VH-VL binders against q9umr5. Designs and how they scored, part 101

Target 1, 268 residues: q9umr5
Amino acid sequence: SYKPVIVVHGLFDSSYSFRHLLEYINETHPGTVVTVLDLFDGRESLRPLWEQVQGFREAVVPIMAKAPQGVHLICYSQGGLVCRALLSVMDDHNVDSFISLSSPQMGQYGDTDYLKWLFPTSMRSNLYRICYSPWGQEFSICNYWHDPHHDDLYLNASSFLALINGERDHPNATVWRKNFLRVGHLVLIGGPDDGVITPWQSSFFGFYDANETVLEMEEQLVYLRDSFGLKTLLARGAIVRCPMAGISHTAWHSNRTLYETCIEPWLS

## First folded at step 22 (VH-VL)

Design qp5
Fold by OpenDDE, fold request of step 23:
Structure qp5 (fold): chain C 268 residues (1-268), chain A 123 residues (1-123), chain B 112 residues (1-112)
Amino acid sequence: as target 1 above (268 residues)
Amino acid sequence: QVQLVQSGAEVKKPGSSVKVSCKASGYTFSTYYISWVRQAPGQGLEYLGIIIPEYSTANYNEKFKGRVTITADKSTSTAYMELSSLRSEDTAVYYCARGSRWFDSTPYYMDVWGQGTMVTVSS
Amino acid sequence: DVVMTQSPLSLPVTLGQPASISCRSSQSLVRYTGNTYLYWFQQRPGQSPRRLIYQVSNRDSGVPDRFSGSGSGTDFTLKISRVEAEDVGVYYCMQGTHWPPTFGQGTKLEIK
């Protein structure tokens, strides 16, 4: 039998958004138990990510317990960060494949429609004034806002991304790294035509330097220091990169070609 | 020197398949996009699809409804375009073209083109 | 799909005179990052397309300075300051901002 699949949605998503994914899984892997977690939907997805991590943890624990052979996680957009944090705090997870589906794994720094909606009077260059405050950190978007021009402020004020990245020292860094390294495979999916994730390379742990030049994963301090296990995962062949052109942000979970190429191989 | 060299002309019957090759040289083949474009006689250019050889991730123009398959062989630095269920309207010169590196934001850069492969579909 | 519309489709020009080709897109070619992926290609008779301009106004290496690209949003222009005999061929604009990439109809430049 196939291992259960757990799906974590992104910002403002609903379960209906994953109807095609469910269809594809049922067709190619009949009998697979797929659970799309119906938590923090709509505007509730703006709640602090640590709160979301706790909620999703409560939901996945019983699923994992019933699947001793392991489970697969498909985590979309913001959900990819939630899942990474989830795997970092769980010392007993049994995730075989963690599929990060167009997630801003290295953070977000862009002027997108969802950003304009939430902060209509703020430009991306000025959002640090809001996000790197106690008030701002109560919103999920700010939890992974990564301003390359205000790195010190990011490191000191980010209550989520900087911590799960191990970029700021904290007492759980070693344990979280150990827990995350329990994952069988980390599948990174994204592409240049996304239109939302900024930069799109963030889905592959690429990100801006101080001059807004996008650097690769291997050039990032988190990799070089192996702060949460990326270097170790890569060394043991546990990281899979699956970039694809021509996929918009809202199509990553519904495109058949993408599914067959980047998702399906990891659901066995 | 960056160069793309394509396979020779093909004559096919309707309903059959054709596979065109594109051999790359002068650069790191696996890390750059390869696009396929066709041009019917006396007509304009039409985009078919794209691939990243390193990861074998291909995407296609929906207009071809699954008739196109794009693949790549890193060991030979060769990309392939296969078109099935051939029709007379598929008669065209088929081009491969190089894009940017996959990690860059210009997949459709198309700075270097192959010499083209004429595919004729006739009964 | 994004529709690219070129004008004129036929462009007879006297040697040494300037030429101008217009390209309009059915929607903005500006990406969320602020970049515009508009390209110009030249196809001489019996040859493969050759890229002349990338990202609206950047000339490729080896392209004469008599070629220039300009425009923004949905309106773009390719200009040739003084047409030479070797410029005979078909010119295409292409957008790479939206999937799938799409081309204009082509403009056939001929010498009068």
Scores: ipSAE 0.949, ipTM 0.967, lowest interface PAE 0.4, mean pLDDT 96
Fold by OpenDDE, look of step 22:
Structure qp5 (fold): chain C 268 residues (1-268), chain A 123 residues (1-123), chain B 112 residues (1-112)
Amino acid sequence: as target 1 above (268 residues)
Amino acid sequence: QVQLVQSGAEVKKPGSSVKVSCKASGYTFSTYYISWVRQAPGQGLEYLGIIIPEYSTANYNEKFKGRVTITADKSTSTAYMELSSLRSEDTAVYYCARGSRWFDSTPYYMDVWGQGTMVTVSS
Amino acid sequence: DVVMTQSPLSLPVTLGQPASISCRSSQSLVRYTGNTYLYWFQQRPGQSPRRLIYQVSNRDSGVPDRFSGSGSGTDFTLKISRVEAEDVGVYYCMQGTHWPPTFGQGTKLEIK
């Protein structure tokens, strides 16, 4: 039988967005038990990411317990960060494939419709003043805001991304790394036509330097220092990159070609 | 020195399939996009699809309703475009073109083109 | 799909005179990153297309400086300051901002 699949949605999203994905999985892997977690939907997805991690943890624990052979995670957009954190804090997870579906894994630094809605009077270059404040960190988007021009503020004020990346020292860094390394495969999906994730390479742990030049995963300090296990995962062949052009952000979970190419191979 | 060399002209019957090849040289084949474009006689240009050879991730213009399959062989630095259920309207010169590196933001860069492959569909 | 509309479709020009081709898109070609992916291609008789301009105004190496691209948003222009005999062919604009990439109808440049 196929391993159960757990799906975690993105910002302002709900389980309804994954109706096509469910159809694809049912068609290609009949009998698969798929659970789309209906937590923190819509505007509730703006709640702090650590709160979301705790909520999703409570939901996945019983599912994992009933699946001794392991489970697969499909985590979309912001959900990809939630899942990475989830795998970092769980010392007993049994995730075989962690599929990060167009997630800002290395953070976000761009003016999007989502940001304009929350901060209509704020420009990308000035959002650090809000996001790196105590009240700003109460919003999920600010939890993974990564301003390349204010690295000091990011490292000191980011209460989520900087911690799960191991960029700021904390007492759980070693344990979190150990936990995350329990994953069988890390499947990174994204592409240049996304239109939301900025830069889109963030889905592959690429990101801006101080000159806004996008560097690859292997050039990032978190990789070089193996702060949360990326270097180790890559070395043992556990990282799969699946970039695709022509896919908009809201279509990653509903495109059949993308599913067959980047998702389906990791559900068996 | 960077060039794309395509396979020779094809004559096909309606309902059959054609597979055109595009051999790349002068650069690291696997890391650059390859796009396919066609041009009917006396007509304009039409986009078919794209692939990243390194990861074999292809995407297609929906207009062709799943009739197009794009693949790549890294060992031979060759991209392929297969078109099935051929119709007379598929008669055209088919081109491959190089895009940017996959990690760049310009997949449709198309700075280098193949010489084209004439595909004729006739009963 | 984004519709690219070129004008004129036929362009007879006297040698040594300037030429101008317009390209309009059905929607803005400015991406969320601020970049505009508008390209110009030249196709001489019996040849493959050749890129002349990328991202609105950047000229490819080997392209004569008599070619220039300009524009923003939805309106773009290719100019040839002094048309030469070798410039005969069909010119296409292409957008790469929105999937799928789409081309203009083409402008056929001929010598009078």
Scores: ipSAE 0.940, ipTM 0.962, lowest interface PAE 0.4, mean pLDDT 96
Fold by ESMFold2, fold request of step 23:
Structure qp5 (fold): chain C 268 residues (1-268), chain A 123 residues (1-123), chain B 112 residues (1-112)
Amino acid sequence: as target 1 above (268 residues)
Amino acid sequence: QVQLVQSGAEVKKPGSSVKVSCKASGYTFSTYYISWVRQAPGQGLEYLGIIIPEYSTANYNEKFKGRVTITADKSTSTAYMELSSLRSEDTAVYYCARGSRWFDSTPYYMDVWGQGTMVTVSS
Amino acid sequence: DVVMTQSPLSLPVTLGQPASISCRSSQSLVRYTGNTYLYWFQQRPGQSPRRLIYQVSNRDSGVPDRFSGSGSGTDFTLKISRVEAEDVGVYYCMQGTHWPPTFGQGTKLEIK
């Protein structure tokens, strides 16, 4: 039988968005228990990410307990950051495949319609003034806002991303790294036609340098210092990259070719 | 120095399949996109699909709905396009073209093209 | 699919005179990043296409400066300031902003 699958949604999202993904899993892996976590839906997805991590942790514990052979995570967009934090904070997780579906793993630095809706007088160049404040850190989008031109403010003010990336020292860094490294595989999915994640290479742990040139994962300090285990995972053969052109942000979980190529092989 | 050299012309019957090769030289084959485009006689250009050879991740124009398969062999620096269930309207010249590196944002750059492969489907 | 419409489809010109080809898209070709992925290709008789212009206005290496591209949003133009005999062929615009990439119908340039 197949390991249970837990699905974690993204910003302004709900469990209904994954109906096609559920259909694909049922067709290729009949009998798989799939749980789409119905927490922090819609506007509740703007709550601080640590609140979301706590709520999702409470939901996944009983599922993992019932599946001693392990579970898989499919985590979409903002949900991929929630899932990575879960893997760090849970010393008792049993996740085999962590499938990161177009998630801003190194952060976000892009003007989008939802950013303009939430902060109508702001642009990516000045949003750091809001996001790198205690009030701004109460919004999930600011928890992973990563302005490459204000790196000192990011490192000092980030309550979430800088911590789970190990970019700032904290008392739990060693334990979080140990916990994260218990994952079987890290499956990174994304592509250049996404249209929301900026840079889209954030889904592969790439990000801007100070000149807005995108550096690959292997060029990032968090990789080189192995701050939360990326270098160790790559050396172990546990990082799977599955980039695909031609898929927009809202279509990653509803494209059969993407599912068959990038997701299905990892749902053992 | 950068070159894409395609296989020779093919004559096929309706209902059969054809597999066109595209051998790359002069660059790091695995890290660059390869696109496939076709052109029916006297007509314009039509996009078929794309692949990243390093990860074997292909995507296809919906119009060809499961008839096109794009693959790559890194050991021979060769991309392949296979079209099945051939019809007379599939008679065309088939081109491969190189895009950007997969990690860059310009997959459809198509800066270098193969010489083309004529596929004739005789009814 | 984004529809790319070229005008004219047939373009007879006198040697040494200017030529202008229009390309219009059914949707904006500007991405959130501000980039516009509009390309121009030349196909000489019996040959494969060759890229002339990338991202609206940038000439490829080896393309004569008599070729220029311009435009924004949905409206784009390829200009040849002085047509030469070697310019005979079909010219295609293509958008790479929206999946799948799509081409215009082509403009056949001939010497009259």
Scores: ipSAE 0.861, ipTM 0.922, lowest interface PAE 0.7, mean pLDDT 93

Design qp5
Fold by OpenDDE, fold request of step 23:
Structure qp5 (fold): chain C 268 residues (1-268), chain A 123 residues (1-123), chain B 112 residues (1-112)
Amino acid sequence: as target 1 above (268 residues)
Amino acid sequence: QVQLVQSGAEVKKPGSSVKVSCKASGYTFSTYYISWVRQAPGQGLEYLGIIIPEYSTANYNEKFKGRVTITADKSTSTAYMELSSLRSEDTAVYYCARGSRWFDSTPYYMDVWGQGTMVTVSS
Amino acid sequence: DVVMTQSPLSLPVTLGQPASISCRSSQSLVRYTGNTYLYWFQQRPGQSPRRLIYQVSNRDSGVPDRFSGSGSGTDFTLKISRVEAEDVGVYYCMQGTHWPPTFGQGTKLEIK
C-alpha cells in the first residue's frame, strides 16, 4: 500500500483548493489515504506560525502513529514553512518525502495581493517597521518576512524564520537540525512565473542579498553553515529540485503536468 | 559560440508522430531553458513548450492538448520535441530556442535560435 | 492567452527613412516584480528569427543602434531610425510575462 499523504495548505487556503491534487493522487496512486488538514483556514492562516505548527503537530501525530512505514507531506506556500518547522520540532517524525510546493522557504520580500490586503498602506520597503515589531510578529506573514535591507532587524525580531533557519542562536538549534535531517527527501518545487513568492527562488532557498541580487541556496549562510541541515541533505542526495516555468502560484497544486513531473514520483 | 543545431526536414503522414532534435553547444546545456516554437508557412510564430534539461521539467501550451512531448538528454546536450497525432495544420518550421538559466527569471529569453526544422504533414 | 497586436502589418519604407512598429498587449506585461518581458524579433527571408530587443528597450549584441525599443504596460514600439536594405523582413513582438508566451502577427517591412 502507498504511504499516507498529508497536505498542509497555504495562506487563506482551505481543503477545497486541493481537490485536483486529491483527484490526481487517487488516479495515479489508488488507495492512498490523503488527509488535507483543515486547520487555520482562511483568515485563521494569519495566526502566528508557531501556533499553527502546534496545531498541525497535534493533527499529524496520530496519522504518523498509524503509519509506521512513513508518510509524505505536501505543503503548499506558507504551509511549506509550517511543515519545515514541524519536522524540526518533532524528534520522532517519520516523513519520507517532504514536498515543498512553491513555499517561501527562505522568506518573502515582495508586494503581493496578500500583503496589500493585510497592509494596504504599506509597501515592502516599509513593512519592516511593522513586521519586526512584537505586534507584527503576531501575523504569519511577518513570521517569514525577510527584508534584505534590514537584516539586523530580521535576525533579532523574526520569531519564526530566523529560528528555524538557525540564523539566530537558540537552545534548540542542534536538536531541530537533527530532527529535520530525519526526512527522507526534500522536494523543492517552484518557478519563475509564480507571481507571489518573491523572489520565486525562495522556494529553492535562494534569496536576495543586500543589493537584491538573488543568490542560490549554496551561497546562503544557512547552507554554508549547515545551520538546519541543508548542506547535509544535499550531500546525501536528499534534496530534489523541481523548477517549472509557466505555473502560477495558485496552480501548483492543480496543474497536471506539474503533478506528474514533480509530485507523483515521490508518493510511492 | 552558442549554437543550436536541429535535425533535418521531415515528411509525415497524418496521424503519425514526429520527433525533432535540437543539439546545443557552446554553453552549459543542462542549466538553460529550451523553448520550442513553430511557424506555419506564411504565418506567424506559435509557442509550443519549454524544458529545463537539468531537471527534465517541461511545460506545454495547452493548445496542443497533450500532443507535444519535450525531453532532453544532458549527455548529448540535445533537446527533443515530439508531436503526435499529426495533422495537416501541423505543417510548419519548428524552432528550438535557448532561454535563460533556470535560476533566472527569464525562461523565455530566446536569445539563440536553431536553424529550424521543416515538418510537412501530407497524405 | 495574451493577445499581441502589431500595427501596421505591412510597412513599406523608403531607404534611409525611419520606421515604427507598434505592439499592444491585451493585458499589462508588467510582472509582479516590476519587470516587463517584451521582446522584439527580426526574421529575414528564409532565416530563423533573431532577437533584437529584450525587456522592452535592451538591444542584443550586434544589433545596430538604429534599432530602439520603448513602451510600458500594454503599449510598445520598435523604431528604426534609418532603414537599410538588410532590414527587410518580418518583425515580431513577443510577451514573456504571461504563460504561454505569445507573439504579434508580425510586421512585414519592405523597401519601396
Scores: ipSAE 0.950, ipTM 0.968, lowest interface PAE 0.4, mean pLDDT 96
Fold by ESMFold2, fold request of step 23:
Structure qp5 (fold): chain C 268 residues (1-268), chain A 123 residues (1-123), chain B 112 residues (1-112)
Amino acid sequence: as target 1 above (268 residues)
Amino acid sequence: QVQLVQSGAEVKKPGSSVKVSCKASGYTFSTYYISWVRQAPGQGLEYLGIIIPEYSTANYNEKFKGRVTITADKSTSTAYMELSSLRSEDTAVYYCARGSRWFDSTPYYMDVWGQGTMVTVSS
Amino acid sequence: DVVMTQSPLSLPVTLGQPASISCRSSQSLVRYTGNTYLYWFQQRPGQSPRRLIYQVSNRDSGVPDRFSGSGSGTDFTLKISRVEAEDVGVYYCMQGTHWPPTFGQGTKLEIK
């Protein structure tokens, strides 16, 4: 029998977007219970990420309780940040595989269509003025905005990403790290043709330095300090990297080859 | 010196399959993209697909409708391209080409090419 | 797929004279990061392609400085300031900004 699978969607998304992923799971692992969480759809996905984490936590508790042998998470785009926070705040989670499907795990520093819609006079170079304010932090995109040229503002103003990354001191850091480390595997999926996640290497915990050179996960301070457990997970062989070229941001959950190569092996 | 050396020419009948090899030397094979491109006689270049050997993550041009399979063997530093259900229109020279490291943003860099493998589908 | 259109398709040139090849894309090749992944390849008779120019205007090592690339957005040009006998072959532009990569039809450069 296969462990249940919980799917967490991204920004401006809905459960219909995952119909192909559901088909692939049903075809390869028949009988798997798959739940696509239908919370914070559309514009509600702009709600502060801590509000989303709270709501998703309430939804996953009964699913996890019914599956004492464990569950898997497939978390897409912004949803991957929600899921990483869930793993940190839940001392009773039983997640085996956390599959991070093109998620901006080290943050976002790139213009997108929804940013232009939401903040039409802004560009990535000036968005820090909005995002690193109390009002800006009421929007989910600003919760993981990571301007490499204003690191001091990021470290002080981020209400979400700097905290779950352990980049700013907080009283729960040790407990969150312990909880996160209970995950069985962290599966990182992304690629250079994504077109939205910027840098796309954020899906692999890579990110820009001050010169906009992308440093790999093993070069990041949060890895080197092991601030939330990445170094520990890698040393245990629990981090799986699965990069693939040629997939746009909205296609990660609808490519059969990607599913068979990067997702299916972790859904036992 | 970076080099890609391909297997020899093949003659195939319609409906069969062909598997072309591409042996890499002079660099860390597993971490660089390998692309496959073909060129029909007297015609231009057509992209087939790409792989990261370290992760065996391949992707394909939709034009080939699941007929192409790209794989890699890290122990021999060799990439493979297999094309099934061959048609006369598949007669072409097949090339492998190296891209950037997988972590870089230039998978289609194609700075080094193999010598090409002629595949003839006839008879 | 992004269509890459080259002009001319046949280019007879007198030795020592300049040559110019244009390449147009059906979509902008400028990535959200500001980079433009437009490449030029040369295929000499009987040989595999080799890269001449990457990212619009950067010459590969060992490529003579008589080759230059320029352009932006959807319109790109490869120029040879003085054609030499060794320049005979087919020249292809390729875009790597959008999946899948696509090539122009090729421009056959010949000496008159």
Scores: ipSAE 0.856, ipTM 0.922, lowest interface PAE 0.7, mean pLDDT 93
Fold by ESMFold2, last read:
Structure qp5 (fold): chain C 268 residues (1-268), chain A 123 residues (1-123), chain B 112 residues (1-112)
Amino acid sequence: as target 1 above (268 residues)
Amino acid sequence: QVQLVQSGAEVKKPGSSVKVSCKASGYTFSTYYISWVRQAPGQGLEYLGIIIPEYSTANYNEKFKGRVTITADKSTSTAYMELSSLRSEDTAVYYCARGSRWFDSTPYYMDVWGQGTMVTVSS
Amino acid sequence: DVVMTQSPLSLPVTLGQPASISCRSSQSLVRYTGNTYLYWFQQRPGQSPRRLIYQVSNRDSGVPDRFSGSGSGTDFTLKISRVEAEDVGVYYCMQGTHWPPTFGQGTKLEIK
């Protein structure tokens, strides 16, 4: 039998967006219990990510309890950050595959249509003034905003990303790293035609240096210091990369070729 | 010197399939995109699809989905394109072309092209 | 798919005279990162395509100075300041901003 699959959606999203993914899973893994969590839908996805983590944690506990042999997570966009935080804060999680669908794992630094809608007078160059304030940190987008030109402000003000990345000292860093390292596999999915995640390499833990040159995961300080376990996971062979050209941000969970190549093999 | 060398010309019957090879040299094959493009006699260029050999992550122009399969063999630095259910309108020269490294943002860069492979579909 | 429209489709030119080829896209080729993925290729008779210009205006190494690219948004131009005999062939624009990549119809340049 197949392990249950838990799906966590992204910004301005809902469970309906995953209907094609559900069809694909049913075709290749019949009998799999798939739960698309319907929490924080639409504009509720703008609530602070720690609130979302708490709500999703409460929802996944009974699912994991009914499946002692493990579960899989498929986490899309902003949802991939929620899921990574879950893996850190839950000392009792039993996640085998954590499948990250085009998630801004090292943060976001890009002008997007949803950013224009939410902050219509802002651009990526000045959004740090809003996001790196206590008021701004009450919005999920600002919880993972990562301005490479204001690193001191990021490190001081980020209430979410700098913490789960282990970029800022905190009392739980050692426990969170231990919990995260219990995951079976981390499957990273993304591509250059995404159009929203900026840089798109954030989906592979790549990110800008101060010159906006994109550095690979292995060149990041958080990797080199093994702040939350990336170096350990890679050395263990637990990180799977599955990049694919030609997929836009909203199509990652509705493209059959992507599913068959990058998702299906990890739903044992 | 970066080079893409393709397999020789093929003559095929309608309804059969063809598999064209593209052998790369002079660079790290596995980490660069390979695209496939075709050109019917006296006609323009038509994009078929793309692959990252390291991860075997191929994607296809919807026009050819279901008939085109793109694969790569890292051990021989060779990409392949297979077109099935051949028709007379599939008669064309088929090219492979190199893109950027997969971690860069320019998959369709196409800075180096193979010499082309003529595929003729006739009864 | 993004439609790429070239004009003219046939371009007879006197040796030593300038040539200009227009390429128009059905939608903007500018990504949110600010990059514009428009390319120009040359295909000499009996040869594979060769890239001349990448990202609107950047000449490839080894491409003569007489070739230049310009344009923005949806409207792009390839210019040859003085046509030489070796310039005969077909010129294609291509967009790489939107999946799938698409080519213009081609402009056949001939010496009259």
Scores: ipSAE 0.873, ipTM 0.928, lowest interface PAE 0.7, mean pLDDT 93

